VH-VL binders against Arf guanine nucleotide exchange factor sec74 (sec74). Designs and how they scored, part 2

Target 1, 130 residues: Arf guanine nucleotide exchange factor sec74 (sec74), of Schizosaccharomyces pombe (q10491r548to677)
Amino acid sequence: KVFKLGILIQNEKVRKDRLLSNREVGVILTSSQLMFFKNVYWISGLLDQLEDFKRSHSFSPCYFSPHLTSLSADYIIPLSDLVAYGDGSRIENELYSFSVKQKNQRTHVFSVTNVDELNDWLVKINFVST

## First folded at step 4 (VH-VL)

Design d04 (from e05 with heavy chain S56K S103K)
Fold by ESMFold2 at other seeds, look of step 13:
Structure d04 (fold): chain C 130 residues (1-130), chain A 123 residues (1-123), chain B 107 residues (1-107)
Amino acid sequence: as target 1 above (130 residues)
Amino acid sequence: EVQLVESGGGLVQPGGSLRLSCAASGFTFSNYNMNWVRQAPGKGLEWVSYISSSGKYIYYADSVKGRFTISRDNAKNSLSLQMNSLRDEDTAVYYCAREGRYKSGWYGYFDYWGQGTTVTVSS
Amino acid sequence: DIQMTQSPSSVSASVGDRVTITCRASQGISSWLAWYQQKPGKAPKFLIYAASRLQSGVPSRFSGSGSGTDFTLTISSLQPEDFATYYCQQAYSFPLTFGGGTKVEIK
């Protein structure tokens, strides 16, 4: 089951009052894992499909092309013992950041351009990881 | 009978600007991701830019980033490429390319191409 | 960036010959590879997607194979209309990149 998908800005390193680097990554949140895609091309197509589905007001399940089980993620973070938390105090240029940490592993920092989108990611990640 | 017709090419001095257009017909334009691909005289193909079907997602080759702007008007079935700060190395035939839609979910393949429009940047 | 290396850069062949063109990616791209045919003065023509799937209307003498980093395009019996330049292209990640091309010429 897919809970959320989107294109996030992954921060390599946070410096003083601006980000060292920003790189778009595709992200899919499933019931068991976060899947990361350096090739955002696939995710942008899926996002357009999802938007078309939302406009249809269909009572049917959302079908994606390609089927998500055929996707090869570049990186996977299992949701076990994973916490997402916000610390948007360091945002410049309309970016809102949050962190994802798994026990005994390094923290991954992501940014979005909208605070409502930030909160939606946080809520959904923490919901699924419990 | 998918058709893609480019226009707007010409001769421009270095540092100048041109706006390319691509008129689409024979398919539902708003359902397709679109790309620009160029080919310098006697050289291979080089991807230039991508725009998603909705226009929400846009990508550029590093060689043109910050100088070129891709856009689309789904009501007019048109794709555009605004080219600023043109350089000698931008001399090429510019193709409008449609990304194929496959039920199997394969992307990034250009199933239909326009005839191309020639951009020449020279002193 | 994923670099696509085609070989040979050109080949001279006769009608009826079997022609094989190779394409190597600088990193794994699974099966996200396309082949195009281009004749002088014309736009490229789409032949193969997903490394091995023929586009509708492409003659069965064309076939593609490979996965990962090594890919081939084969023309089983070359016809007069097949003299052209062939390009591979990866669709795995941006920037999308093409091979340098392989020109198939009449011997």
Scores: ipSAE 0.006, ipTM 0.617, lowest interface PAE 10.1, mean pLDDT 81
Fold by ESMFold2, look of step 13:
Structure d04 (fold): chain C 130 residues (1-130), chain A 123 residues (1-123), chain B 107 residues (1-107)
Amino acid sequence: as target 1 above (130 residues)
Amino acid sequence: EVQLVESGGGLVQPGGSLRLSCAASGFTFSNYNMNWVRQAPGKGLEWVSYISSSGKYIYYADSVKGRFTISRDNAKNSLSLQMNSLRDEDTAVYYCAREGRYKSGWYGYFDYWGQGTTVTVSS
Amino acid sequence: DIQMTQSPSSVSASVGDRVTITCRASQGISSWLAWYQQKPGKAPKFLIYAASRLQSGVPSRFSGSGSGTDFTLTISSLQPEDFATYYCQQAYSFPLTFGGGTKVEIK
């Protein structure tokens, strides 16, 4: 089951204390994992398909093309290995950041463009991870 | 250096046809959803049509559905709008607009616009 | 379809004035709202996305706020280059729709 999907900004900082290296990353939250995609057009396509479905007024479930099971994530973080946290504070470039800590690995920092989107990600990740 | 340049506007009688084109440069065209937006003389903006980055998913405003056909050629970095059965109310400046996909909050926002091309439908 | 209602239709103002423009959606759109500036004979210029986020290069005197159905664009101290028509636009669902516009004119 997909709980949330979107495009986030992934911030990378480890490099001679220079400017942050930012890139868009596609993210899908399922019942058990966060899935990450360097090629974000899949997520844009899925969002477009969801909007198409909503406009059709269909009584059928929304079916994605490609099927979500056929998506090849670049990496996956299981929710059982994950802690997500943030304070909702605003940062440079009108971005709000949150952190995802993998067990035994470095913290990943992601940014979104508004605090409601930030809070929705945190709420949904925490809900599913319990 | 994102550039969008529309062409193909002109004068046409009701019931006639025109094909608008939009030449894109300065970005990877095939990664972006594209839209047409129009503005009648002295009036506000009206969204006309949408085409997804692959060309696979297409929407139209009800006012043009069945008469207008949006298309794209990703090899030529071009967007097109075939307009058939034109009516007086189709008179407007037509803008080619790029849908932003930067950061998760940009979907459905038009971050770059062309200069517009004028379509006049008059008997 | 989601109707976007802007008010006022027109504002007469002087340089230095605070100008407030409102936009109301006919149903909730969360924060999926943009603002555009358009000068006569020109294409619209993207100003604000996600209701409150400024596009790069937009002066900080512009601010947006709101969520749900009620949204506001504020120009804290009007400058000569700010005389234009402003449009809101919802990106929540198709068809994408614009407000009717608010013309900011020289008093």
Scores: ipSAE 0.006, ipTM 0.526, lowest interface PAE 13.4, mean pLDDT 79

## First folded at step 8 (VH-VL)

Design j1 (from c01 with heavy chain S104P)
Fold by ESMFold2 at other seeds, look of step 8:
Structure j1 (fold): chain C 130 residues (1-130), chain A 123 residues (1-123), chain B 112 residues (1-112)
Amino acid sequence: as target 1 above (130 residues)
Amino acid sequence: QITLKESGPTLVKPTQTLTLTCTFSGFSLSTSGVGVGWIRQPPGKALEWLANIYWNDDKHYSPSLKSRLTITKDTSKNQVVLTITNVDPVDTATYYCAKDEGYPYGYDAFDIWGQGTLVTVSS
Amino acid sequence: DIVMTQSPLSLPVTPGEPASISCRSSQSLLHFNGYNYLYWYLQKPGQSPQLLIYLGSDRASGVPDRFSGSGSGTDFTLKISRVEAEDVGVYYCMQGTHWPYTFGQGTKLEIK
C-alpha cells in the first residue's frame, strides 16, 4: 500500500552553516519501505493518475501505469530501519527540512516549501515505521 | 581557537565503569550540524570509533560495544561524557574526543582532536 | 560493518620521492547524495590524529597541496607527491558513509 508520494528537494551540497537545495527527488512511501527516484517524471505521472482517480469517485481499484511492481527505485530504505524528524526552518532558508535517519547509513535531508507538507510526511513516515 | 580535552581516571579495575569527559572550547553543541565523537586506540594498534553525539541529541554507537556505551552531552558546560560499563583489560587504550561536522549535514569529520587520555584497565 | 583495508601497512620512503597509500572498502562508500564519505588522517609520533583529506579528495585547511586524495566507490588512494621529514607517522583511512564509522589498519610511513 502507498501511503504518500511526492517530489521532495534533496540537499546535496551542504555548507557548514546552512543547507542548500539541489535537486528534486521522487519519493514513494509504502507500508514497508521508502523509495527514492532521481527521475521525477515517474512520480509526477503517478500523482496525476492518483488525482484523476480521486476525481472519478470510482469504486474500482486504482491502477497505475506503469505498474508499481515495474518501478525501478534508485534507492530503498526499509521502514523497519528508519525514523524521520524535523529540523525546522533555518535562518535565511525559506525551505522546511526534515531528516530521515537510516540505521546503518548517513541520514538523508529533504526539504519542502510549506510546513503542512512537512508535517504530513513526518506523520506518515513515522506512523508506518512503528 | 578550537580545543578539546579528555579527562577521567588513568587506572580502572576490571568490571568497573569507566567515565570519560570531553571538555571543549571554541565551538558549541548548540550550533546546528555540530557533534562530538569518541575514538580509542589500544597501545600499538589502530583507531577504533566508539560513539558520536550531535547538537540535536542524535546518537550513534559502535555495535560491538553498544550495550556497554552511553554518550551524553551538557551543552551549557561544553561537555560530552562517555560511559563504558564492565571494563576489561582489552579496553586499555588512549581515548580521544574529536569535533565532528561531517554528519549528518557537514563534510568534515573529526577535524579537531583532543590530546587523548590513556586509560589502563588492570587489577 | 564496512571493512577498510589499507596497503601497504609499512612504507619506507626516501625524502623527496613520491608515496602512495591504498584504501579499499568492503562496500561502496558512494552515498545517494553523490558523495564518498572517505577521510584520511595522519597521526604523527606522539600526537593525536590530524585530518588531511575529506570526502575522498578535498584537502583540509592548512594541508599542503603535495597531499592529494582520489578514488570513488570502493578504491581510494592518498598520494604524497614529494615526501618530507614532517610527513612521518601513521596514515589512516576512515569511512563515514555507513554506521559504524570504521578505520583502516594504518600505514606507517617512515624515512629510510
Scores: ipSAE 0.129, ipTM 0.704, lowest interface PAE 5.6, mean pLDDT 82
Fold by ESMFold2, look of step 9:
Structure j1 (fold): chain C 130 residues (1-130), chain A 123 residues (1-123), chain B 112 residues (1-112)
Amino acid sequence: as target 1 above (130 residues)
Amino acid sequence: QITLKESGPTLVKPTQTLTLTCTFSGFSLSTSGVGVGWIRQPPGKALEWLANIYWNDDKHYSPSLKSRLTITKDTSKNQVVLTITNVDPVDTATYYCAKDEGYPYGYDAFDIWGQGTLVTVSS
Amino acid sequence: DIVMTQSPLSLPVTPGEPASISCRSSQSLLHFNGYNYLYWYLQKPGQSPQLLIYLGSDRASGVPDRFSGSGSGTDFTLKISRVEAEDVGVYYCMQGTHWPYTFGQGTKLEIK
């Protein structure tokens, strides 16, 4: 079961005199894991399918095409291994960042372009992981 | 100019609790991304990381020592305190505190170190 | 814990000659964000460690350009293009990609 999917900006500050590292990454939140995808072309189609399903007010399960189990994630973090947090503060270029703390590994930092999307990610990740 | 200074006892008996204080200036733990870590070096041996604490009170401990370590901060006093319980002679080392700006927003880990303080644990 | 293995452990060098120190990690240091959290420190005799290189290849402030770092994943190298007398000390690599942070065992650079 998919709880949220979208495109995040993976960025971290480098030293002040160097450009910020920016990379788009596709992210899918399931009941058990966060899945990360470097190639985001296909994620837009999945977002459209989810929006169409919600608009229909269907009581049937939402099924994606292609099926999510057929997608090869570039990186996976089990929900048992993570905590998401952030202050929702704005950074340069209208970006809002949050952190995903992974057990035994350096924290991941992601950004979105509006604070409502940031808060929705945080709420859903932490809700599903509890 | 950024400086850190370690203070605490120089001689401790086995089973006692060792308390070390890092007092720093030139930066603040109210700054996002900033942290302070503790590293030790037994005489003639390699460096060993012990613990980190960050501006947001996030804490990390060496797994092999976690049951014996406690790290805390007082941002208003520019201090970080490390406590090591139940010490024994293998805990004899020079203890350093160092500034860390590598988590989660920076890339410099332990860029500025204190002078170190030698702690001897002797029965 | 990630094991960091340095080679050589002892490195006698004549001033003016190049030096090279290897650091190998038991697991990749390449984070999903694209960076290797690999650091090089120099501890001069009787002194605290000082940061030389961060992120595998970037020089810290005030570090001479004769020091360079390279490598990715599990294999990293620190090079000194022309060793000077002030470069004497013990060199450590450290990884910060994984908790806990771990250091190599050190490479003692000495003047012959």
Scores: ipSAE 0.236, ipTM 0.752, lowest interface PAE 4.6, mean pLDDT 83

Design j2 (from c01 with heavy chain H60Y)
Fold by ESMFold2, look of step 9:
Structure j2 (fold): chain C 130 residues (1-130), chain A 123 residues (1-123), chain B 112 residues (1-112)
Amino acid sequence: as target 1 above (130 residues)
Amino acid sequence: QITLKESGPTLVKPTQTLTLTCTFSGFSLSTSGVGVGWIRQPPGKALEWLANIYWNDDKYYSPSLKSRLTITKDTSKNQVVLTITNVDPVDTATYYCAKDEGYSYGYDAFDIWGQGTLVTVSS
Amino acid sequence: DIVMTQSPLSLPVTPGEPASISCRSSQSLLHFNGYNYLYWYLQKPGQSPQLLIYLGSDRASGVPDRFSGSGSGTDFTLKISRVEAEDVGVYYCMQGTHWPYTFGQGTKLEIK
């Protein structure tokens, strides 16, 4: 089951004098995992499918084309002991950032350009995590 | 110039609590992404990480020692304090504090170290 | 905890000759951003450790270019192209990709 999908801006400091703030990453939140994709070409199509499903008032589960099991995630974070929270960043004033922290892993920092989208990510990630 | 200096007792008896203070200059724990960590080295042995604290008060402890460790900071005094409860002769080591920017915003881990302070635990 | 295994543990070298130290991790150190959070430190006799290499291959400020780091994932190497007398000491690798941070056992480099 998919709870949210979208495109986030990865803004991590890689060198002392620069950030990766403009690197887009596809993210899919399922009931068990956060899935990350470097190539985001297909994500717009998935977003359209999800919106069409929501408008249809269907009793059936949303079926994606391509099926989620056929997608090759570049990175997966299991939801066990995972927390998302907002933090301050030296990124552009119009970007809203949040961190995804797993107990035994280095944190990941992402941003969006819309505060409502930020809050939706935070709420949904923390809702589905243990 | 960034500097760190460890201070505390040189001799501690078993069962006592060891308190170590890291006093630093040239940077501040009010800066996002910045932290201070503690590492120890028993005589003639390898380095062992103990704990880190960051500007946002996130704390990380060595799992094997977590029940005995407490790390705190005083940002206004540029100090970080590590306590180790119920010490034992195996805790005899040189204790270092070091600056860390390895939190999510940085890539340097333990780039600047203090001189170290030898603590002997003996009856 | 990620186990960091160094080899060799003792490395006698002739001055002017190359040296190579291996560091192997029990799990991959490759972060999603494409970097390995793998560090090399040198502890000269009687001194605090000093950072030589960060992110697997980048030299820290002031480190001579005869030092180089390489590797990815689980297998990493520190090379000294021509050993000098000032290079003696104990070399440690450390990983920072996973909590807790863990060090290798050290490699003692000495002149023979």
Scores: ipSAE 0.042, ipTM 0.668, lowest interface PAE 6.9, mean pLDDT 82
Fold by ESMFold2 at other seeds, look of step 9:
Structure j2 (fold): chain C 130 residues (1-130), chain A 123 residues (1-123), chain B 112 residues (1-112)
Amino acid sequence: as target 1 above (130 residues)
Amino acid sequence: QITLKESGPTLVKPTQTLTLTCTFSGFSLSTSGVGVGWIRQPPGKALEWLANIYWNDDKYYSPSLKSRLTITKDTSKNQVVLTITNVDPVDTATYYCAKDEGYSYGYDAFDIWGQGTLVTVSS
Amino acid sequence: DIVMTQSPLSLPVTPGEPASISCRSSQSLLHFNGYNYLYWYLQKPGQSPQLLIYLGSDRASGVPDRFSGSGSGTDFTLKISRVEAEDVGVYYCMQGTHWPYTFGQGTKLEIK
């Protein structure tokens, strides 16, 4: 049900004539939704669980505490009407950005510090969204 | 200095295709997040958004007019072209092009406008 | 489409007096990033529109501080603390949170 989770940088512009400020946002990609969380503390805990699971090399599914289906997101984008894309350009501070275009709504912009992570987000979002 | 200027016919006949060109300077459509939009204003009436095109060739059209509108760009010439097919007298309006920086990282929309060009559709 | 409703549609004002224009959207304009993509434009007689306010409350460059924007979500207000003769024209709100971009029907500010 969960295809990817992580912490992304949400790009925020304070004024037209000033530089961007960046804040972290938790993101969970499910089979039907892209879920966003302003409080990243619990996402960091889930990432730690995932890292511990990877180190164990288990053949069993990774189970999270708490259950991801019991969470309430601060914002949800249904996958049925979106596409993610990036131009591969680095913007600033070695950040790589991608856009999530949602039907009938303004585009959302996110950044990561690693181009492989950028590509993994793009591939997985577009795979699940179609 | 950022400027935009609309050009095209001032008089067209019903059923013809109206082609308008926006020529701009002081910015480039190679810049991430930048776009150009078209807005029209029938005489004595409100502004009506028509279409936008962005640096990455993303295009957005007014749903009521989408079947009749085509927007394209030529980044090397600093031009954006709008076509409206099968015009009729209701399409009589002043047509404006305007810069839009609100796609991704920018927050301004239509911050600089051209002077406008009046197009009359009459038989 | 998001419907943008302005009130009043006609606003006669004595110079030196304040003016207030309301703009209401049929859906929230508050984006997840915390901004309302709500814009105010002034079209002076015989001129192209000019941007006054972006993001609901930020003045565009060169706009006098007697202009202020406020509001969030669905209800937005443009205020002119003291109207001058050069402020006459038609004021439009526009939303850019949702596609398609949509304008209000305009508010004609005129000297009485």
Scores: ipSAE 0.044, ipTM 0.682, lowest interface PAE 6.8, mean pLDDT 82

## First folded at step 9 (VH-VL; from j1 with heavy chain G106D)

Design k3
Fold by ESMFold2 at other seeds, look of step 9:
Structure k3 (fold): chain C 130 residues (1-130), chain A 123 residues (1-123), chain B 112 residues (1-112)
Amino acid sequence: as target 1 above (130 residues)
Amino acid sequence: QITLKESGPTLVKPTQTLTLTCTFSGFSLSTSGVGVGWIRQPPGKALEWLANIYWNDDKHYSPSLKSRLTITKDTSKNQVVLTITNVDPVDTATYYCAKDEGYPYDYDAFDIWGQGTLVTVSS
Amino acid sequence: DIVMTQSPLSLPVTPGEPASISCRSSQSLLHFNGYNYLYWYLQKPGQSPQLLIYLGSDRASGVPDRFSGSGSGTDFTLKISRVEAEDVGVYYCMQGTHWPYTFGQGTKLEIK
């Protein structure tokens, strides 16, 4: 089951001597995993399909093209291995950042431009991680 | 400009608790992303990472030392303290503290080290 | 824990000649963010370690151009294009992609 789908900004400090760079990454939250996609074009298409489905008032299941099971994630984090938390480190740039702490790996840092979207990600990730 | 210095006992007996203090200057643990780590080196052997603490009090410990380690900070004194309980002769080593920079998007690790302090564990 | 294996463990060199040190990890050090958290340190006799290379290939400030790092994933190399007398000491690789941080065994570089 998919709990949330979206595009996040992956915050990176590319090098010690460079400014931070921001890259978009597609993210799918399932009941057991966070899945990450470097090619956000696919995720944008899925978001458009979901929005069309919600407006249609159909009682049929939403069908995605391509099917979610056929998508090849570039990276997967099992929910048993993570905690998500917000620290507000990007607020002055009007970005809202949160961290995904993975057991046995360095932390991943993501941002969104909307605080409600940030809180929704945090709530959903932490809900399904327990 | 940035300096770290380790202090503590040079000789401890087995089963005692070893407390090491890292006193630093030229940076602050109130600064976002900054951390301090502890690394040890038994005589004639390789470096071994022990623990890290970061500005936001996030902590990581070496699993091989399990629950014997405690790392804490005192930001107002520019100090980080490492405690090792129930020491054993195998804990004989030179202990270093080192600055870790850029957490959570850390691009380098341990760029500046203290001089180290030799701790001998013997009866 | 990630095992870091260095080769060779002892490296006698003639001054002015190149040197190469290999570091292999038991798991990939390539983080999803695209970086290999692989570091090289030099510990000169009687001194604390000093950072030479971070993120696999980037020289730390003040490190001479004769030092270079390369590699990705599990295989990494430190090269010294022309060894000088001040380069003697023990070289360590360290990985920071996975907790806990782990070091290689060290490579002792000595002048023949």
Scores: ipSAE 0.133, ipTM 0.722, lowest interface PAE 5.6, mean pLDDT 82
Fold by ESMFold2, look of step 11:
Order: sequence, then C-alpha cells, then structure tokens
Structure k3 (fold): chain C 130 residues (1-130), chain A 123 residues (1-123), chain B 112 residues (1-112)
Amino acid sequence: as target 1 above (130 residues)
Amino acid sequence: QITLKESGPTLVKPTQTLTLTCTFSGFSLSTSGVGVGWIRQPPGKALEWLANIYWNDDKHYSPSLKSRLTITKDTSKNQVVLTITNVDPVDTATYYCAKDEGYPYDYDAFDIWGQGTLVTVSS
Amino acid sequence: DIVMTQSPLSLPVTPGEPASISCRSSQSLLHFNGYNYLYWYLQKPGQSPQLLIYLGSDRASGVPDRFSGSGSGTDFTLKISRVEAEDVGVYYCMQGTHWPYTFGQGTKLEIK
C-alpha cells in the first residue's frame, strides 16, 4: 500500500571546497519502505495520472500505469526504527528541509518547495514507521 | 587551533565503571553537524570505534558494547563523557576522542584526534 | 557490521619507490547521494591517527600530493607515488557509510 508519492529535492552535504548540489529524486512511501528513484520521469507520470483522476470526479479506483509494484527503486529505506524530523525552516530559495534518520544508516536530508507538503511528508512517514 | 584531550583514570579494576572525559577547544557542539566520537586501540591491535554524539544529542554506539556504554555531552563546558560499565581486562586500550567535521555538514569522520589516554584494566 | 579487509598487512618498502594498499568492504560504501564514505588514516609510531583521505579520493588539508585514493563501492586503494621516510606507520581504512563505523586491520608500512 502506497501512502504518499512525490518528487523531493535531495540535499547533498556541503564541503569546504565544494558547492552544495540539489538533485530531484522520486519518492514512494509504502507500508514497509521508502523507495527512491533517480529518474523522476516515472514518478512525474504517476503524479500526472493522480491529478487527472482527481479532476475526473470519478468514484472508480485510481489505477496507475505502470503498476506501482513493478517499479524498480534505485534505493530503499526500510521503515523499521525510522524517524523523520525537521523544523520547517527554509534552507535557501524557498526550500524547506527535513531529515530521515534510520538506524544503521547516515541521515538523509530532503527538501520540498512547500511547507504544507513538508509537514505532510513528516506526518505520513512517521505514521507508517510507527 | 582545534584540540581535544582525554582524561580519566589510568588504572581500573575489573567490574568497575570507567569514566572518560573529552575536553576540547576551538569548536563547539552548538554548531550544526558537529560531533565527537570515541575510538579505542588495544595494545598492538587495530582501532575500534565505540560511540559518537552530535550537537543535536543524536547518539550512536558500537553494537557489541552498547549495553555497557553511555555517552553524554555538556556543550557549555566543551566536554563529552564516555562511561563503560563492568570493565574487564579486554577493555585495556588507548582511548581517543576525535572530532567530526561540523561546518556546515559533516563529511569528514574524525579529522582531529586527541593524544589518547592509556587505560589498563587489571586485578 | 561491515567488514573492512586491508591488504597487505605488512608492506616493507624502499624509499623513493611506490606503494599501494588495498581496502575491501563487505558491502557497498556508495551512499545514495553519490559519495563513498571511505577514509584513510596514518598512525605514525607513537602518535594519534591522522586523516589522509576522505570520501575515497579527496586529500585532507596539508597532506602531500604523493598520496592518492581511488575506488568505489567495495574496492578502494591508497597509493603513495614515492615513499619517504616520514611515511612509516600503520595505515587504516575506515567506512562511515553505515553504522557502526568500522576500521580495517591496518597495514604496517616500514623501511626495508
């Protein structure tokens, strides 16, 4: 079961001799894992399908093409012992960041351009990981 | 200049609690991303990581030693304290504290080390 | 825990000659952000370890350019293009991609 999907901005840690770089990453939150996709094209297509479904005012279930279970993630974070946190502060240029802390892994930092979307990600990730 | 210095007993008996203090200067644990870790080296053996603590009080422990380790900090005193309970002769080692690179994110692990302190556990 | 395996464990060298040390991890060190959190340290006799290389290939400040790191994923190499007498000591690799941080066994570089 999918709880949320979207495109996040992955913040790379800054170095004293390198610039911070931001890359878009597709993210799917399921009942057991966060799935990450370097090629956001597929996620963008799924988001477009969801928006089309909302406009149709259909009572029928929303079906995605391709099927969500057929997607091959580039990286997976299991939800056991995972917490997402952030204070909603801007980092730069209208970005709002949050961190995903997982046992046995380095902390991951992500950003969105909308504080409401940030809060929705935080709530849903922490809900499912509980 | 950034410096760290370990302090504590040089000799402890088995079953006692070992308390080590890392006192540092030239940086602060109020800085986002900054951490301090503890690493030990038994005589003639390899380095072994023990624990880390970060500015936001995030803590990590070596899984094999976790039940015996406690790491705490006092940001205002520039100190980090490691406690090891129920010590045994196998805990004999030189103990180091070391800084993570903190500005503005950590990308180094243990860029600056203390001089180390030898702790001997003997009956 | 990720096992870090160094080779060789003992490396006698003649000054002026190149040296190469291998470090292999039991799991990939490549983080999703594209970096390998792999570090090289030198512990000179009687001293604390000092950082030489971070992120697999980046030289720490003040480290001579005769030191270079390479590799990705599971296989990493430290090279010294021309060994000097001051390079004697034990070299450790360490991984920081996954908790717990783990060190290799060490490679003792010594003058023959």
Scores: ipSAE 0.090, ipTM 0.690, lowest interface PAE 6.1, mean pLDDT 82

